# VH-VL binders against Vacuolar sorting protein 39 (VPS39): the designs that were tried, part 10

Target 1, 267 residues: Vacuolar sorting protein 39 (VPS39), of Arabidopsis thaliana (Mouse-ear cress) (q8l5y0r16to282)
Amino acid sequence: PARIDAVESYGSKLFAGCYDGSLRIYSPPESSASDPSELHQETYVLEKTVAGFSKKPIVAMEVLASRELLLSLSESIAFHGLPNLETVAVITKAKGANAYSWDDRRGFLCFSRQKRVCVFKHDGGGGFVEVRDYGVPDTVKSISWCGENICLGIKKEYVILNTANGTLSEVFPSGRVAPPLVISLPSGELILGKENIGVFVDQNGKLLQTERICWSEAPTSIVIQNPYAIALLPRRVEVRLLRSPYPLIQTIVLQNIRRLVKSNNAV

## First folded at step 22 (VH-VL)

Design w2 (from t1 with heavy chain V105I)
Fold by OpenDDE, last read:
Structure w2 (fold): chain C 267 residues (1-267), chain A 122 residues (1-122), chain B 107 residues (1-107)
Amino acid sequence: as target 1 above (267 residues)
Amino acid sequence: QITLKESGPTLVKPTQTLTLTCTVSGFSLSDYYVHWIRQPPGKALEWLGVIWSGGSTRYNAAFMSRLTITKDNSKNQVVLTMNNMDPVDTATYYCARDYYDWPGIYYYFDYWGQGTLVTVSS
Amino acid sequence: DIQMTQSPSSLSASVGDRVTITCKASQDIDNYVAWYQQKPGKAPKLLIYDASNLQTGVPDRFSGSGYGTDFTFTISSLQPEDIATYFCQQYDDLPLTFGQGTKLEIK
């Protein structure tokens, strides 16, 4: 089987974007109609393979439930209808994009390409309209909406891009081992990763917390499942309470874990 | 008051293992990175490695095969272990705190121990 | 590894003189450079960080500049208490590396 590079949940199903450009859809076994109150380890079964879903490896996917769309990042950024997976739109300007962030409330997409940050707006139908194109000093490593602004990990620092005037404001330097990691919280706040710590900031880059989230190692990704923050570490997953002092709740030793996905109160 | 203090043997024989302890006060190891740096007599400083607040470590590749850094937060101690010592490893060994301005982690050093001279000799 | 080539190795100057030390990085490291003062038998003391920021409590006769690969440390008016060895350090990438040092003496 092809290497899985991206994972997303759609209802009870799991979408797996593969290195060969195929999309694999997995479903829970029918017997999983068990009592939701009981935790069971279930083996998902391959339901469908969509060959040629993309020409390049699928790097990331995101289900936009409110719009019944699947966003995929590969050679470019594409939108596919759910559940049929027909291509609805392709953002041609996003060719070569390395990161993106979707604002579901406003219907805005921002993405980075080299030293550029572009903003597109969903037109309410099947199309997207370019609304902004910003130049930035260096290659963007991470990107996320933060209110009306955009938080960027540029090279080795975090900055806030003011979308109204295009100005950048520095937040703080990132680490030297782990790349920048920006995680959006449901509250509108952000967690900015710095090596093994997470720092809380508001939409303006202001530090909000007097305490940091401290992981054992630098996480490669963090999933927020209130009230928990779940971090993917190189060889394990750490679950911490997303409340001060952010105590460790559980450590799960896992092998060959590449992605974390939140779905129906599960990760 | 913030302090770091190195302790351990000052004389080690070739091929033996060096164990140094850095005892800190005035701050918690659960919040700060602590580095080990050495300086051969009359020479430049060499970064050996760092132990993160979470307990993970990063080492200079030149020493990775024979260097281990651990810590006990409850004892306020960081321990450096370097095996297969050689006369070329003769140096003053320092532990140093990573510079701290919220949120921390800068990889330059604001507080140092006084250093301990370790001589490797037969 | 990133090499920091520091010059000169030694320097003798008179009280009141302007002293300049340079460090050249083997690659572009932006402004991720620190400067230390080390007196005999003592641990290094942080003077400058981010190439040009003066550490709290450090006299303003000390300064730093540079960006990219070329960095300069300056003492505007050398004082007797400034006798020491000075080191640059990069923190752009691991492993952290230091310059060879400059031994400063007073004539």
Scores: ipSAE 0.858, ipTM 0.931, lowest interface PAE 0.5, mean pLDDT 94
Fold by OpenDDE, fold request of step 23:
Structure w2 (fold): chain C 267 residues (1-267), chain A 122 residues (1-122), chain B 107 residues (1-107)
Amino acid sequence: as target 1 above (267 residues)
Amino acid sequence: QITLKESGPTLVKPTQTLTLTCTVSGFSLSDYYVHWIRQPPGKALEWLGVIWSGGSTRYNAAFMSRLTITKDNSKNQVVLTMNNMDPVDTATYYCARDYYDWPGIYYYFDYWGQGTLVTVSS
Amino acid sequence: DIQMTQSPSSLSASVGDRVTITCKASQDIDNYVAWYQQKPGKAPKLLIYDASNLQTGVPDRFSGSGYGTDFTFTISSLQPEDIATYFCQQYDDLPLTFGQGTKLEIK
């Protein structure tokens, strides 16, 4: 079986982006749909494989439900129509991009490419227009919208990029073991990862000196499913209440898990 | 008042295991990183490892095969265990708190124990 | 591992003198350098962090500078109580590493 590098949920289906550039679509069994009230283990079945979906490995995917588009990060950033998966747009300038963030409300895409951050706006149809191109001091490791600004993990620090004037403001140094991790919260705030802790900041990068989220280990990813924060650790998943003091709710030991994806009431 | 204090045997025989305990006060181990650092007599400081607030550890690769750091938050104790001690491991062993300024985690040290001299000799 | 080459290994100066110690990193470590003072029989004391930030409570006669690979620690006016060994430390990457130390004596 092909290595899965990206996962995304579309309705009841699961999209799996593979290293070979194929997209695998999985569907729940028909019998499971009959009783949504019961919590049970479901075995998804492979419904379709789209070979050659990308020429390069699919690194990340995101369903943009409001626009009926699937965003894929591979050699570049591409947009595909849902449910047919036809390519609608390719951001040529995003060739070599390593990270992106989509603002669904405003229809803005930001992505990083080496020491540059670019912003594109969806035109409402099938096109995107470049609106900004910023130079930054170091290679961007992580990126996320924070209001109208952009939060960046650059080398060993977090910074806020003011999109209006292009100025950078330092937030705090990142850790030395775990790579930068920026998580957007529905409230508009961000959780910035620093080793095994999560630090809350506002849209301007101001530290919210509340209690930190403390994980057992450094998470590689965090999914927010209110009221819970779900963190993927090296060999397990930790579920914590996204409310002070952010207590541990559950630990799930998992083997060979690489990705978490939010889907309705499931992860 | 913040304090760290190392305790344990001051004499260890070659090939034996060293166990040192760092007892802390004035702060919670659930919130702070604690490091172990040693210093051979008249020599430079050597970082051994760190235990994170969440309980995870990172070790100097030079010692990883024989070094273990654990903690009991409720007892305010961090324990260093080092196997197969050799005379070259003779040193003053320190536990130190990771520097803290919100949000913390800086990998330099603001508070140290007084250190305990451990001599490895037959 | 990142090596911190500290110089000199020892120095003697008079009260009131300006003292300078240097550390050279084996690679670019930005400003991720701390400096410590260690008196005989005592644990190190943090003096400087981020290459140039003075730790709270430390006299302002102590200072640090540098960025990249070359770092300098300075005592503007040496005092008798400054007799100690001084160490630089990098925290750009694990493992954390220290300089060899500089033993400072008063003439």
Scores: ipSAE 0.854, ipTM 0.930, lowest interface PAE 0.5, mean pLDDT 94
Fold by OpenDDE, last read:
Structure w2 (fold): chain C 267 residues (1-267), chain A 122 residues (1-122), chain B 107 residues (1-107)
Amino acid sequence: as target 1 above (267 residues)
Amino acid sequence: QITLKESGPTLVKPTQTLTLTCTVSGFSLSDYYVHWIRQPPGKALEWLGVIWSGGSTRYNAAFMSRLTITKDNSKNQVVLTMNNMDPVDTATYYCARDYYDWPGIYYYFDYWGQGTLVTVSS
Amino acid sequence: DIQMTQSPSSLSASVGDRVTITCKASQDIDNYVAWYQQKPGKAPKLLIYDASNLQTGVPDRFSGSGYGTDFTFTISSLQPEDIATYFCQQYDDLPLTFGQGTKLEIK
């Protein structure tokens, strides 16, 4: 089978974006949906394969539930209708984009392409309108909305891009081992990864001076499932309470895990 | 007051294992990175490795095969273990705290132990 | 590994003199350079970080500059207590590496 490079949840289903450009849809077994209060270990079954979903590997996907759209990052950024998966829009300017962030509340997309950051707004229908195009000093490694601003990882530094005036403000240097990791919180705040720690900053890049989240290793991704922060570490998943002092709740030893996805109080 | 103190044998025979302990005070190992650095007599400093606040480690590749760094936060101790010692490993060994300005982790050093001279000789 | 080539290896100067030490990185490391002072029989002491930021408590006669590959450490007016070996260090990438050191003596 083709390598899975992206995973997303849609209802009870799982979408798997594959290296060959196909999209595989998995569904839970029929008997599994009886009691949401019970913990179940179940094996999903392949329901459908959409061949040729993308011409290039699918790097990332995100379900935009409020708009019944699936966002896919591959050669460019595309939007697909749910559940039929028809292509609704393609952001041509996003060709070659390496990262994106969606603001579901406001309907804004930002993405990075080399040393540029672009912002598009959903028009409420099937279209997107370009609203901003910023030049930045270096290639963007990571990007995320933080309130009305955009947090960027550039080289070995986190910066905030003010969307109103295009100015950059420095936050703090990133680590030397782990790549930049930006986690958006519903409050508009961010958790910025620095090696094995998570640092809280507001939408302006101000450090909140609370206790750091300290993971045992540098996470490659973090999923927020209130009240928990769930981190994918190299050899395990670590669950911490997202309340000071962010104590360790659980460690799950897993092998060859590449992606974490939040779905119906499950990861 | 912030202090680091290296302790352990000052004489090791070739092929034997060196075990050094860094005892810290004035700060918690759960919050800070601690590095090991050595300096041969009259020579430059050499970075050996680091143990992160979370317990993970990173080593200089030159020593990775024979170097282990561990810690016990409750004892305020970081332990360096280096196998197969050779006379070329004769050096003053330092533990040092990673510089701290919120949020921390900078990979330069604000506090050092006094160092302990380890001689590898038959 | 990133090499830090420090020069000179040794120098002698008079009290009140301006002293300059240089460090050249084998690649562009932005401003990720620290400078240390090591007195005989003592551990190194951090003087400068981020190439030009003076560590708290360090006299302002010490300074640093540079960006990219070429870095400079300066003592504006050498004092007797400044007798030491000085080291540059890069922290752009692991492994962390140091310059060879500059032994500074007073004439």
Scores: ipSAE 0.857, ipTM 0.932, lowest interface PAE 0.5, mean pLDDT 94

Design w5 (from t1 with light chain L94I)
Fold by ESMFold2, fold request of step 23:
Structure w5 (fold): chain C 267 residues (1-267), chain A 122 residues (1-122), chain B 107 residues (1-107)
Amino acid sequence: as target 1 above (267 residues)
Amino acid sequence: QITLKESGPTLVKPTQTLTLTCTVSGFSLSDYYVHWIRQPPGKALEWLGVIWSGGSTRYNAAFMSRLTITKDNSKNQVVLTMNNMDPVDTATYYCARDYYDWPGVYYYFDYWGQGTLVTVSS
Amino acid sequence: DIQMTQSPSSLSASVGDRVTITCKASQDIDNYVAWYQQKPGKAPKLLIYDASNLQTGVPDRFSGSGYGTDFTFTISSLQPEDIATYFCQQYDDIPLTFGQGTKLEIK
């Protein structure tokens, strides 16, 4: 029954958002002693399970360390205080939201629901106020801040939403097979997915550089941890150096689903 | 000059496995997608599948149970393998290059091979 | 699968005539349509992409239009060398699919 859909870290702890709506908190063991013959020992131990953390599967989480908040996406978007997990805010307008992006510098949240993109601002404490609401032509598949604007993957296109006036500017079509994937760089520029190809564009959707990062498969997500780009692929993780020609540094084969099934059966 | 050329048997018997090789020149398989498309006599073209520059494949669901596309970038070869051939699989088989320009691939074809007619009969 | 229904299946016209071929998609595919010319015994040749853009080296008597589900291919003044089968292809989604073709003959 335990399926983990989201993971985040806070201090020495790991937070796991589960399909059943529970939040599981893992801590490093008090002792590191173990039987050498046991190759499958876990390094972290389950400290606590918060049953009923949400009614729906926890799809995404993000630790907002500068604000001591945990952002979660499930039935809606919720904020909890850290470390105690007290509910700070629930964005009621975000019920049914399918994607979000957080701009930590400004304290801005954007999210998509149906054919809308909404922007909220954190005004301190537990306060979140709506800034703007925009209509878009179809459901948003991927969303990310790009400067003060918002890049959207809609259907099989990339567009930039100008937050000042609500206009959409076309960038280019995404892939025919893989859904759009928008990734922001720390500098505010973007990587846009087109099948297995990552295309670099500036905050206006214009060509940033001619070199592209090419994965062995279409990533479902990419995280940037300078100097590395880390892509989640169907059966593996690829780590590439974020410098042309973006050489492959490491491949990590994902076996967790099979091991989790074994652990659940052993319980 | 950019070329693609299909090679392999022109006659196979029902239930046999067809193997066709597309040999490419003038471009790198590490940069381009290559597709296989066939045309039964007097009928519409049928897309069979594609192999991406990174090596991943996508297949037409109608054929995916018997179809495998592989490649060797260093040999400039893309290989189509199709199991359990039937007389309805009689067709001219083409390999074709996906158009590639900024920002990427487009899924229409700027260069085609000459095609090879494969007849399936007992 | 996106079905591409092409009309007519064959057409006979005189040199200098305006020829029109249509292709209808079973769903909205924006402008993701290409048109090809295929002469007997030869591989297809790309003429038009994105519904209306001429491929380099293609004579300007060829044109295309359409958006959504209905697409039109036109030869403004038919030439003797235009004897061929013409067909559309959608590339909005896989599997890539093709119209059945229009065989064009000169009277």
Scores: ipSAE 0.521, ipTM 0.772, lowest interface PAE 2.6, mean pLDDT 86
Fold by OpenDDE, look of step 22:
Structure w5 (fold): chain C 267 residues (1-267), chain A 122 residues (1-122), chain B 107 residues (1-107)
Amino acid sequence: as target 1 above (267 residues)
Amino acid sequence: QITLKESGPTLVKPTQTLTLTCTVSGFSLSDYYVHWIRQPPGKALEWLGVIWSGGSTRYNAAFMSRLTITKDNSKNQVVLTMNNMDPVDTATYYCARDYYDWPGVYYYFDYWGQGTLVTVSS
Amino acid sequence: DIQMTQSPSSLSASVGDRVTITCKASQDIDNYVAWYQQKPGKAPKLLIYDASNLQTGVPDRFSGSGYGTDFTFTISSLQPEDIATYFCQQYDDIPLTFGQGTKLEIK
């Protein structure tokens, strides 16, 4: 089977974006499918394979539940209607985009393409309108909304992009081993990764506290499910309490794990 | 007072394993990265590896196959183990603390142990 | 690996002289360079970080400059206590690497 490069949850179903551009849809058994909020013990089964969903590998997916859309990142950024998966919109300017962040509250999309950051807004229908286009000094490695601003990992540094005036504010240098990692918290703050350390900052890049969340290894991704932060490490998942002093709650040794997805109070 | 101190054998026979312990004081290993660096007599410094605050390690590829760094936070100790020692491995071995400036991980060193000379000889 | 080519390997100067040591990186490493002083039988001491920032407690006769590939360490007025070997170090990427050192002596 094709390599799965992206995973997303939609109701009780799981979407798997594959390297060959196909989308695989998995469903729980019928007996458990009626309540997507429940934890399922039964094995999911392949329900459908949509071949040619993308011409290029699917790098990331995100379900925009409030809008019944599926966002896919591949050659470009595309939006698909749920549950039928018809293409609703393609952001042509996002061709070559390497990262994106969706603000569900405001309906804003930001994405990076080399040394550019673009902002689009959902028009409430099936379209998107370009709102801003910013130039930045270096190639963007990571991107995330932080309030009305955008946090960027540029080269080896975290910066905050003020969307109102386009100015950049330096936060701090990123690590040298692990790539930048920006995680949005429900509170509006961010966790910025520095190797195995998570640093808390506000929307302006101000350090919120001197305490940090310290992982055993540098996480490749972090899922926030209050009161826990769940980190994907190279060979394990680490669960920490998202409260000082951020103690380790659980370690789950898993092989060949590449993606974490939050779904209905489950990961 | 911040201190690091290397301890272990000063003489190792070829093919044997070197075990050095770095005992730290004045800071917690759970908060800081600790590096191992060696220096052959009259030669340049050579970075061996680092153990992160979280316990993960990174090694110089030149030594990865025979180098292991571990730590015990409760004992304030970092241990270097290097297998298959050779006379070319004769050097002063240092443990050093990674510079810290919140939220810093910088990979340069503000505090060093005094170093311990390890001679590999028959 | 990033190579740090340091020059000169040895230097002799008089008290009060201006001393300059250079370090060239094999690739662009921005300002991720530190300089150390190592006296005989002692561990290295951090003098400069981020290419040009003076470490706390270090005399201001020491300075550093450079960005990219070419870096310079300077002692504005050499003092007798400055007899030591000086090393540059890059921390742009793993493995961390040092220059070969410059042995500084007083005439």
Scores: ipSAE 0.511, ipTM 0.820, lowest interface PAE 1.2, mean pLDDT 93
Fold by ESMFold2, fold request of step 23:
Structure w5 (fold): chain C 267 residues (1-267), chain A 122 residues (1-122), chain B 107 residues (1-107)
Amino acid sequence: as target 1 above (267 residues)
Amino acid sequence: QITLKESGPTLVKPTQTLTLTCTVSGFSLSDYYVHWIRQPPGKALEWLGVIWSGGSTRYNAAFMSRLTITKDNSKNQVVLTMNNMDPVDTATYYCARDYYDWPGVYYYFDYWGQGTLVTVSS
Amino acid sequence: DIQMTQSPSSLSASVGDRVTITCKASQDIDNYVAWYQQKPGKAPKLLIYDASNLQTGVPDRFSGSGYGTDFTFTISSLQPEDIATYFCQQYDDIPLTFGQGTKLEIK
């Protein structure tokens, strides 16, 4: 239907965050076939449109199923209760944030805005408390928790921010063409992008293994659904196994996709 | 033994299309980036573009409308196609291998071909 | 585009002399500079990468230094076989760009 910039799943439903700021909710018909690598299923039926869900395009969403919350990134970062979508918190300081990372184990949120990285903690109720604010030397292009520290792609290099003292430690330069991309693994290690190459490092940015995952193009986003890595490329999605030699499992040709989500993760 | 060798016509008329082939040996095109660079007589080298190990290309914007780089990994060949040649395009054309080590590619060149002079005139 | 301004355009020196060539980048490129040697009728040969690191198999009379915008290439004791054109290349961003070259001759 409308241009979709973010997609997430909740139970059997599919949430689509649209460029016009609406949230569209799709449900499967009683007999639908699923393609494991498909992000948006054409067989889903529109159940509901929440017009005016946000003033700006919804550019990212994440379902926090363990907490019954939906995280949305648009003008700012907001948390909504599920299934009714009531707003439970808005992080006012996150206005203009361009990237975020959620640590579900601790209930910690980090986000980047301009030349700042900010950390908030969920207080167990409906609110969030600021923990710390850090200055960084340039705008952050990619951000992810690595343990209790934060890995950042800044300009054309990777660094690790020590959250206890605010120091930055260099890892290695990113690609000359593609922006840096930081992806955390469920194990706590990282994949760092260098053009079309994904490099595996530990939580300290040190070489984890010599084998690398290679895509046909530089991914703009990667989601991990063990045992698969799912990469968004220009006009397509590639799915590879997360075991050497990382064979290509499937390619899906798509259009107007901005963020990867899992499209078929029901039992 | 790592080698790159450019081949193709040495004389091209204005408006015609140039096709050059870089034949590589001693390494796999599925692992390395290959670039095309040219040197007009008495002038600085000019980077034309690159084909990545995965097959994607990036071009110098000054030439982008006229350039295509393709490859065939099984034939060990990288092909440069340049449309609408003009006398100012007279140059020695090189293919070169991007250096590759952990953590990846570097965008400087450890091996070059010998080059082929292409003259554009009537 | 990042411009690399190299000087001098030609240089004449005696065997045993110290030779210095400079490149200036139009913007901060950290240490992303390589230096090449090109003998007449031959392909370029990589000498220095990351501004100061010597490529394997290159004699240690060659060296480089610099960070940011100003870069220097040095031959500590010129040898007869060093007759060539030398040039810098930046690899901070595409398009990759090269210095104009310095033609080195022995007096």
Scores: ipSAE 0.487, ipTM 0.768, lowest interface PAE 3.0, mean pLDDT 85

